# VH-VL binders against ADP-ribosylation factor GTPase-activating protein AGD1 (AGD1), part 41

Target 1, 225 residues: ADP-ribosylation factor GTPase-activating protein AGD1 (AGD1), of Arabidopsis thaliana (Mouse-ear cress) (q9fit8r1to225)
Amino acid sequence: MHFAKLDDSPMFRQQMQSMEESAELLRLRCLRFYKGCRKYTEGLGEGYDADIGFVNALESFGGGHNDPVCVAFGGPVMTKFTIALREIGTYKEVLRSQVEHMLSDRLLQFVNGDVHEVKEARKRFDKATITYDQAREKYLSLRKSTRLDVAATIEEDLHSARTTFEQARFHLVSALSNAESKKRFEFLEAVSGTMDAHLRFFKQGYELLHQMEPFINQVLAYAHQ
Short names: E, the ipSAE of ESMFold2; O, the ipSAE of OpenDDE; V2, 0.75 times the mean of E and O plus 0.25 times the DockQ between their complexes.

## First folded at step 18 (VH-VL; framework fv_recaticimab)

Design r128 (from r107 with heavy chain G107N; at its last look DockQ between E and O 0.08; V2 from the best seeds 0.00; counts 0 for: pae E 16.9 > 2, placed apart)
Fold by OpenDDE, look of step 18:
Structure r128 (fold): chain C 225 residues (1-225), chain A 122 residues (1-122), chain B 112 residues (1-112)
Amino acid sequence: as target 1 above (225 residues)
Amino acid sequence: QVQLVQSGAEVKKPGASVKVSCKASGYKFTDYYMHWVRQAPGQGLEWMGYINPDSGGTNYHQNFKDRVTMTRDTSISTAYMELSRLRSDDTAVYYCARVPWYYDSHNWFDPWGQGTTVTVSS
Amino acid sequence: DIVMSQSPSSLSASVGDRVTITCKSSQSVLYSYNNKNYLAWYQQKPGKSPKLLIYWASTRESGVPDRFSGSGSGTDFTLTISSLQPEDFATYYCQQYYNYWTFGQGTKLEIK
């Protein structure tokens, strides 16, 4: 949503409020998504550990020894498998890191940075509004009988309060605009980037395993003889 | 007594410019925004824009933003509205009107100037 | 822009008649923050400037006769003259000042 008009009006304020509500809803969604992302990255980490454990077990079984038993099991082939699997594990770690950096960190930044700034800007705006209203009331209460020095002070205060009010308003608008811009582009980029990371993960894994395919087939053929 | 007194009637040719004045009295000139509204013959009222006499800040309606210039001389409590590149459809009575600028205040027009008739004819 | 639509565009009435003019806004001019309707009514006589009659939809300006009353909220508003007087024959305009300033097309009240 774009602010077509920036004048302070009831409509303008309603628009701001609507945007703030939307930002809050998005904040909540981001938090939920962040939780999911964390669980996913933790799982990837655990998966990595499990992968390494499996590789170690396989290595212990036949991939790391040159004894007759190991040779009978195809030790050299198993060594190739273990090397490949370790490398795949590395791909998983890269994926984990990418998800964390490209998605989780951005979500947190939006929540703790952009949305937070909106909230702080709102507080300042509200405070400035109250101050401005009070100054206005005092100004309107001025009488012809009011001392000139008092009147001058009240006028100065009103001017100051008005300036502060306008500054606060613009800051709030700026914060909202920033949050809105993030909503439109940053998340899409982050999610798309994450998807690309997944694609790369599977491509790399596929390519590596594909290179092993002839070897796998050879061993399988032998085993079925 | 609060009064807004506008300049006299103007007759202009198409393409020319017209500058209408509005002199304020009876109140602090810089405490109120000065709005301009026009009314074509037999038609309704059309808001053109306003000026903050204190800062000189202006806000024009989109329909006039490229042709209207609002100014003020605080020393004589006078606001000016200049409309350039005049067309026949600019023929109208032009009014100045006072509006206080508080977000929760009196945002209606009161009082109005007596109006200035501007006729654009070839 | 908020569009203001008045009805009728013109009407004829006699002295002593009850007259009702309606104004509809394209969007609500009720501000939830203060529960005020940002709507005004003006009277304009030929060759004269508009004169404020009603503000905040229902508050009568000082000096305006009691026979004038404003009502309505949100998008629908009404100006009522309870008993038409000879001096009331004029054109009436509604105005919103909720978001910038726009006017209705006017209602011309003529003598029957």
Scores: ipSAE 0.037, ipTM 0.581, lowest interface PAE 3.4, mean pLDDT 89
Fold by ESMFold2, look of step 18:
Structure r128 (fold): chain C 225 residues (1-225), chain A 122 residues (1-122), chain B 112 residues (1-112)
Amino acid sequence: as target 1 above (225 residues)
Amino acid sequence: QVQLVQSGAEVKKPGASVKVSCKASGYKFTDYYMHWVRQAPGQGLEWMGYINPDSGGTNYHQNFKDRVTMTRDTSISTAYMELSRLRSDDTAVYYCARVPWYYDSHNWFDPWGQGTTVTVSS
Amino acid sequence: DIVMSQSPSSLSASVGDRVTITCKSSQSVLYSYNNKNYLAWYQQKPGKSPKLLIYWASTRESGVPDRFSGSGSGTDFTLTISSLQPEDFATYYCQQYYNYWTFGQGTKLEIK
């Protein structure tokens, strides 16, 4: 949501308040999402470990010489299968790393880091507001009898405090607007990149096994004799 | 010395309109928002709306939106609130009140005008 | 939309007494990003306009005697007068300015 104007009004304040409340709700949802992503990538890592164990078992099995008819094909067949399965395992580890980097790390940065920028801008705005209020109270308490040089200093302090307040307010508004727009785009990019990573993972696995299809069919035909 | 001085009491019949004035002094009139709040006899305070005296822009509470008009004359530092199609339950004291910070109209009210009693009866 | 409820609605007390008035909002008026409670207290004497006593829930306005104090946060707020003076007999209002402006129904403080 873009602010309608920079002058203060109840509508402008409501817009700013709504933006800050929306950012907090988004932070809480991102925290839950991050925890889900962490569990998912841990599962991929455990799955990779299981894949390696399966391949190691298959390699050990393929080294046996139990059948004279199959002895000539046992070693080469198992070697081709285990090489392919190890390669598919490496694709899974790449997927795990991509999900962690593209999504999990970005969610964590938003939860722990990017909210700090808005909160810092709010702190600076609040400090400038206090300084401006104090300078305005001094100005409003001026009497006609006040020394001219003292009155001029109070008026200059008011002008400086007003300028700082307006700048701090503009920076807070800009931080809120940028965080809303920029973070929504970054999350869309991260989720879309995660889906693309899954697509690439399955494509690579399919293409590897598909290139082996004539060999698989030849071995199946021999085994059925 | 910041002061808000309102116009005198008025007696009106149902269906008429009333226009209350609020003259500001002791500060730059166009730098601060002016609000209007009313109080029925023996009752609490009810916010009606505000005007930005610099731009003339207004914001009215939904309960008054169809009947209230807030204006100002910057040459005499005076804000006005006009309430039309008066009813008996519009009998109240009407106050103007300043928000002390130009750039944050979501604040408390200081100072208040002395109040204008509007009585609606036949 | 934020309803402000005060209690008690009326109170009788003697000069020198300690008095507390409570105010409860239907929604939090604490803005977590700046940690400010958008709540004010006003005093109104018969025939007079309201007078600001306290803003930001606990900050006393200039010229207000130190016997007036405000406390509380979020939805629950208290105005305390530590030692009543004759001029303190009035009606007291809380007001939120978090989202629009709404007032409590008032607490009338009378002489016993």
Scores: ipSAE 0.000, ipTM 0.457, lowest interface PAE 16.9, mean pLDDT 82
ESMFold2 (binder alone), look of step 18: mean pLDDT 92; pTM 0.930

Design r129 (from r107 with light chain S32T N35Q; at its last look DockQ between E and O 0.39; V2 from the best seeds 0.48)
Fold by OpenDDE, look of step 18:
Structure r129 (fold): chain C 225 residues (1-225), chain A 122 residues (1-122), chain B 112 residues (1-112)
Amino acid sequence: as target 1 above (225 residues)
Amino acid sequence: QVQLVQSGAEVKKPGASVKVSCKASGYKFTDYYMHWVRQAPGQGLEWMGYINPDSGGTNYHQNFKDRVTMTRDTSISTAYMELSRLRSDDTAVYYCARVPWYYDSHGWFDPWGQGTTVTVSS
Amino acid sequence: DIVMSQSPSSLSASVGDRVTITCKSSQSVLYTYNQKNYLAWYQQKPGKSPKLLIYWASTRESGVPDRFSGSGSGTDFTLTISSLQPEDFATYYCQQYYNYWTFGQGTKLEIK
């Protein structure tokens, strides 16, 4: 909990406001980042489609045929290439999915969940504050001549309003604390996880292509004779 | 007339406890927070904590959290402050004071009790 | 904790004098939401409990003579006695209630 003291004081309220402002700024940053992530994942998807298109084209050219012409220019090797390239395409799709899940979804959850909860809690707090103030005013306006039943009702309303006010205050504090706690580790973890996903993507791709290297070299050697 | 009347002077040994009372009159006891402030001889004023007489909720200064207990008896409109493990430096006049802001923890003190002298000596 | 510093610690003056006591807070006690300064002034006579003089930095408590006035905002505050009377010789304390409650060290006003 970021709040060292929970006493309802002006300082406390100002601290809450400051935290809310910070949360709002972070929300905006998350939205911008989310937009960037979305464009990236869309690009990966398009890239995947293009990769598959290329593989299909190569397959049609020679990788999927056993006719004498295809065999003559290395059809069987091309088949190996098409298989490998198709597999690499799957790695790209995995990367896309990981970015979407590990980063984009988390950003969105923070915006639409955690920060949203803070905003809703604030609204409730503000409403409760107004109600409490009104109840207080009514109570202070009581006269000695006021009917006992009326006075009792006003007093009860005041107590009820106070309880609601305190509950709303604590809910807002809790929401802020939750948002703050996520700020510290959630994004770093998400970004780091995304970086790891990229590393794995390139490692897998490299390893697979490396396995093709002998065939590539063989064909190149043949072609240069 | 709003009045806060405190209990009489106390003399205690180090390590003992003291309980000071503050009886309120002239207003609804549960409508105001009751604060405690002490003043060492020739020194300034030090806030100790407050109690909400309605709920019994308390808030103590960090310096006293482990030694002070504030309570109230609403039936007789009386607040109590108990300080335990007394030391020589606890020698002071202890005051109760009302916060005039209805159902608000923050505000000025008005009125004050007459004070209770607590002397801690071996 | 907000630290309250009064100046001077002691002051000698004569009846009829204008007296000014200053109080500085280590941080602002102005609440921006309501634009109120959470500062009070108290008078304490020997052997007596403190008495409220001023609240909200400049609002005089009922029954307090007009010669007492409070001014200031944020971190700097002043208590002024326009024309000192014999009954005004006492110790004066400023207090913030913006964040919990802390007092200045006091200013003892003595007769010259």
Scores: ipSAE 0.500, ipTM 0.771, lowest interface PAE 1.3, mean pLDDT 92
Fold by ESMFold2, look of step 18:
Structure r129 (fold): chain C 225 residues (1-225), chain A 122 residues (1-122), chain B 112 residues (1-112)
Amino acid sequence: as target 1 above (225 residues)
Amino acid sequence: QVQLVQSGAEVKKPGASVKVSCKASGYKFTDYYMHWVRQAPGQGLEWMGYINPDSGGTNYHQNFKDRVTMTRDTSISTAYMELSRLRSDDTAVYYCARVPWYYDSHGWFDPWGQGTTVTVSS
Amino acid sequence: DIVMSQSPSSLSASVGDRVTITCKSSQSVLYTYNQKNYLAWYQQKPGKSPKLLIYWASTRESGVPDRFSGSGSGTDFTLTISSLQPEDFATYYCQQYYNYWTFGQGTKLEIK
């Protein structure tokens, strides 16, 4: 939705209200999405911690160079496996960070920043509207018998109220337009970026393990003899 | 005294144009929107459009959009409405009317001009 | 466009009578942000321009006699003349100014 006409009118103000309602509905949906993203990134972080724990346990099972179990496992084999598993963990931490920055933080900014600015702009607009309408009513009531100093004060107050009203009105329009623009552009980019982050994560993992495949097959063949 | 005084009656042939003037007095001309309304004989009132005398900006009813032009001369506090390609069903009294709500196109009309009779006949 | 329907289209009454004229809009003309009904009533005598009676649905214009009153909200509006005078025989129009400007078809009030 965009403004069809910028002149102040009941139609224009109804259009603003419709955009505010749309922004609030989207805010609620974004808040749920943000909470889902936060749980997802927490899960990736816990997964990373588990990866490190698994690698540490594998190293402990294989022992150091002086450990009899290390000799039984064939020392260098375990070193290649633990190095690879640590690198996969690193890829997971990069994914977690990318999802947080590209999507989670953007959702939170919309909820706490952009929609909040709309609400504050609305409050200022409502106050300026009341003041302007009061000044218009006094100006409507002027007669030629009104004292010159009273009439001058009423006219001065009217011009001041008009200036404040127009400033508040255009500020609210700007805040609404910004929130509407974020709906179309920023969220599409953020979601697409998280998909690309997942693509890179799986490609890096695949490339690492694919390069190890001949070694893995050789070790498996040895273990079957 | 707030007053709107319009130009005199006109008789036109189909296909011609008419330009009606509306001179305002007793108030600041640029503070208030000016509208034009017509009334065919024995019929009701039909809104044609408005002009913002300050900016010169206009808005026309769809039925007149291709044939009407509204202008003003702020130096003499006068609004104009020109209707082209006249038809016999354009025979009507044409009124200018002010919106007395400061700098707002949307409002009631007070005062009205005295009306300008335009007769379109062969 | 918001369609304005007046009833009756004509009405005969005597001096001293109470009359009511109704006006219905096809959609609400109440603007919630300023709490105003964007509706006016006009009186028109033959050969004369319309004269404002009521604006904001119920606010009487300066110099309009107390016997004229407007009421209603949203879509349903009434002009009431509490005690007809000889000068009140005229055609009456309602008008909305919420979305563009449209008029009722008029109510002709005649002497009985």
Scores: ipSAE 0.509, ipTM 0.795, lowest interface PAE 1.9, mean pLDDT 87
ESMFold2 (binder alone), look of step 18: mean pLDDT 94; pTM 0.952

Design r130 (from r107 with light chain Y38W W56Y; at its last look DockQ between E and O 0.29; V2 from the best seeds 0.00; counts 0 for: pae E 9.8 > 2)
Fold by OpenDDE, look of step 18:
Formats: sequence, structure tokens, C-alpha cells
Structure r130 (fold): chain C 225 residues (1-225), chain A 122 residues (1-122), chain B 112 residues (1-112)
Amino acid sequence: as target 1 above (225 residues)
Amino acid sequence: QVQLVQSGAEVKKPGASVKVSCKASGYKFTDYYMHWVRQAPGQGLEWMGYINPDSGGTNYHQNFKDRVTMTRDTSISTAYMELSRLRSDDTAVYYCARVPWYYDSHGWFDPWGQGTTVTVSS
Amino acid sequence: DIVMSQSPSSLSASVGDRVTITCKSSQSVLYSYNNKNWLAWYQQKPGKSPKLLIYYASTRESGVPDRFSGSGSGTDFTLTISSLQPEDFATYYCQQYYNYWTFGQGTKLEIK
């Protein structure tokens, strides 16, 4: 939405308010989504820890020892498994990191950055409006008998207040426009990127495990003899 | 008393330009926005644009953006509206009008100038 | 643009009559912040410039006779002349200034 030529009309102000309301709603949605993402990434972290724990347990069982017992039930193959599983664990960590950076951080940035800027701009605008109104009232209250120096000061204050008001208005519009622009592209990119991260995660895991398939089959064949 | 006095009637050929003046009196010229409205014969009123006499900032209706220029001379409290590339359908009475709000662009019009008749004929 | 539609386009009446002119806007001109309708009524006599009668839909301009009144809100507005006087025969225009400025097509009030 190009606001560059919008007059300070009631229509304009109402449009601004509507956009602010929309931004607020989006903020709330982002926060909810962020909470979900955080829980997910925490789960991935816990899962990673569990994965490593499992690998360590398997390694202790047979994947890292050369004792006769370990050798007897296929210790060298177990070592391959533990290496592979550990690698898969790293993929999970990568996924976690990607979700955190591509999605969670962006959501938070939108909330704490872009929307926050809108709110701050609104506050400034409101303040400037009050100041401008007051300055105008003072100016209109001037009498012919008012001292020239006083009148001059009041006039200067009015001009200053007006300038500040217009600047504040501009900043608010800019902040709103920025938030709106991000709304359209930022989230879609973040979500799509996250989906791609998941695809990579499963693809890498599958490929690695697929490489282990011959060894799995070998051990299974042996065990079933 | 607040008054707006406009320049006299104009007759122009198609393709020419016309510049109408509006002299303000009875108030501080730079404190109030000046608008221009035209009225074709037997037709309604059409808003053309406004100027902030203090800053010189203007806002034109989209129908006139490419042909209208509003200016002011603060030294003589006079606003000007120039319309270029005149057409027959530009034949109208052109009015200047003040918005009676200090430094506000939006509001009703009061007072109006007496109007300037512009006739575009081949 | 907000389109303003007046009704009727023309009206014939006699001195002393009650006259009502309506104006409809294509969208609401009510500003929620101050709860005011940004609508004005003007009177225009032949060969003369428009004269302000009513602003904010119902506020009468100083010097305007009491017989003139404005009412309505949102999109529907009415100008009423309670008792028509000889000097009231003219064209009347509604105008919104909520979003830029647009006028109704006018209502010509003629003597019967």
C-alpha cells in the first residue's frame, strides 16, 4: 500500500487504525506460532539427547569394544551402526537449528521489531497530535494586545509542533507499510524454508540408513542361521 | 471580513493555458489551505486540488494532475491556478475556496471566491 | 472516490412549503474518532458562488436562518427548509470532505 500521497483525512486515519489492528492480530498469531516452534525445537533437542544416549548405550554394549563377546555378536558391524546413528543425530540438530533460525527467530523479529516499531510510532504520533493541538489552541488565543515576543514564540512553537506531527505521521505510515510488506513474504519464505529443512533431514537420514542396509541384512542373515 | 477576489473572465483557444488568480484578504493567507473547484455550465461542482500557502505544497485531483499547477505569492496573499492544454470541456467557472481550519487541509469551504469564467472555444 | 447522490434533481415548491432534499454517499462519512459526519450543504444562486449552509451534517453556519436544518448520519443525509422563503429558491449541493472532496449533482429548487 502506497501511502505517500495520502492526506491527513478521517479516511486515512481510519485506514491506519485498521492496519494497526491487523498488525496486532498478526502479532498475536506470531506469538502463538512462536510458542509452538519453541516447543518443537525443544523436543528436537531432547530427541537429539536421547539419540546420543541410545548410541552411547549401544556403543557400550558392543560398538566400541574388541572383547570376545562383542566380536562374537558382530561388534564391528555395531560400530558402523553407532557411527551412522550418531551422524543422524547431527542431522536432527541441524534441523533444530534451522527451525530456530528460519522460523522462530523471524517470528520473534516481526513481533519485537516490526510490530513494535508500529506501536512506538503510534505513541509518537499521538503525542505529537496532542502537542500540535495545544500549540494551535495557544496560537488561536492570541490577542492583539499580546506582546510581540510572546506571539512570536507561540507561532514558532506551532510551526515546530506541526513539523513534528507530520514527521510522526510519516513514520507511522512507514512502519505500517513495512509490517505489511513483511506479512506477505517473510512468513511464507520462513515456513517454506522450514519445510525444505524437514525434507533434507529425512532425505539425509534415509540415505545414510540405506547405506547401512547391507550390513543390517548381513547381520540378520547370520542371526537367522 | 474574509474575502476571496478572483481575476476576470478568460477566453482561450484549445491547447492554450489559463492562469486564474485569487487574492485573499481579511485573514493571514499562509494559515489556511486554498482549494480550487470548478463548475461547468449547468453542471455540478468538481474539486480540482488545494495548496498549502505556507509551504507551497499541493495536492491535485487525479483528473488534473498532469495539467494543473497551483501556486501562491505570499507577499500579496494571492493563490494561482494554472490549467494547461485546455479543452472545450474545460469551459467552466473556476472558484477558489478556503478551508476555515488553521493548517488543516480537510474541511468545508468558506468563503468562496466570486468565480472566474473560463471559456475554451475554437 | 466517494460518490454523492442527491434527490431530487429538481423540485418545485411554494413559499411557506416544507422542503426536504436528500443526499446519499457511496460510503460512510462518519468519523468514529469524533463521531461527526463530514458532510456540508451549500446554497448557490444563479451567477453566484456557493454559500455554506451546514457543516458536519447538522451544524448551521453562522448567519444561516433557523429554517435550514441538516440531519442524517453515515450515508444518508437530509437538508430541510421548514418554511420556504422567496430568497431560498436556488440550487443546493451536498459535499463530503471525509475523503478528499466530492459534491452531489445538485438539487434545483424552483418556484411553483
Scores: ipSAE 0.528, ipTM 0.791, lowest interface PAE 1.1, mean pLDDT 92
Fold by ESMFold2, look of step 18:
Structure r130 (fold): chain C 225 residues (1-225), chain A 122 residues (1-122), chain B 112 residues (1-112)
Amino acid sequence: as target 1 above (225 residues)
Amino acid sequence: QVQLVQSGAEVKKPGASVKVSCKASGYKFTDYYMHWVRQAPGQGLEWMGYINPDSGGTNYHQNFKDRVTMTRDTSISTAYMELSRLRSDDTAVYYCARVPWYYDSHGWFDPWGQGTTVTVSS
Amino acid sequence: DIVMSQSPSSLSASVGDRVTITCKSSQSVLYSYNNKNWLAWYQQKPGKSPKLLIYYASTRESGVPDRFSGSGSGTDFTLTISSLQPEDFATYYCQQYYNYWTFGQGTKLEIK
């Protein structure tokens, strides 16, 4: 945020308007990104369900202990394979949860929370500005002949309107500053955390299957005899 | 009622400085921004800058930024404009003017001071 | 910065004439939050300081005769004097106060 002067001025208000327009553009991009993220995490959930369905089918294909197909495959082979495939499915569910927490929730908070706060602060500022402008015009119209009780009321209204206006102005500045800080730091962190979650997912899958590699090779060698 | 009274005419040499005063009366001096505007002979009006009399904060037009200093003394409700390294084309009438908006640097000017003629010649 | 262009630079007219002076800004001076054009008109007689005539493009200052009126919005503005009086021969300036302060170059109104 680069407010060159913090004094209320047309330049200051133009800078606020520009920041509001930037925040709205970012909100629209965040909403689209959130929808893409939601579809991705839904796909991961469907993939998990498919993983479990595949494992169930593989277990059923092996049949019972007396099944000739089970003997041909070796009962322990089926068990090791189905256990590993179930574990890979659980890693996928962890990835889905991490993407939701690290990215989807932050995108939604920006859209529904931070930008909404800017819009509410703008409404309060507009109301306070109109009241303050009217009070200033009444004060400037005072004459020496104005009734003392009317003049006193106009001066008190001016001071009250100024106080409310300054409160609303700084509240809007605070809301805009908060939205601007999210623009740079928190989204970079969220995307980076999502990439790290993917890295851990593939590492877990690799390590699981790598530890099985001696067994896989032994079974393959036996099957070719 | 509301009045701005400026210091008298000045004759200066090129390279010198001039300091013009503007005494305010009839209103609370610290609640309203004070601006300075100049007018060369036969020419139009040129905005120079403003001062917030409460904080002492200033904002100068780029053409004057390196030569102008605006100050105030709140105890006597007086604003000052000092222009240094004077050139012959700084010959002008210099006006102070109030923005009638409570605590706002931007607005129209009412009232204006009577003007201070500054003549720069060798 | 916002450049203000007045036309004409000078004008010769007779008492009783209707006169219009135009002022164009290089960008809009309509402040959307209060829906007002931040433009003023000043009258200046020789040897005197400028006197405010109109603010917010069309609002007449207290004590200014009804024959002075302002109109326009955004970038195009006019000052109209409906029936010239002898005391109206002066130089007129428009001024924007939307972003900093800039003045038109002035319009000198002279008697024929």
Scores: ipSAE 0.006, ipTM 0.541, lowest interface PAE 9.8, mean pLDDT 85
ESMFold2 (binder alone), look of step 18: mean pLDDT 93; pTM 0.946

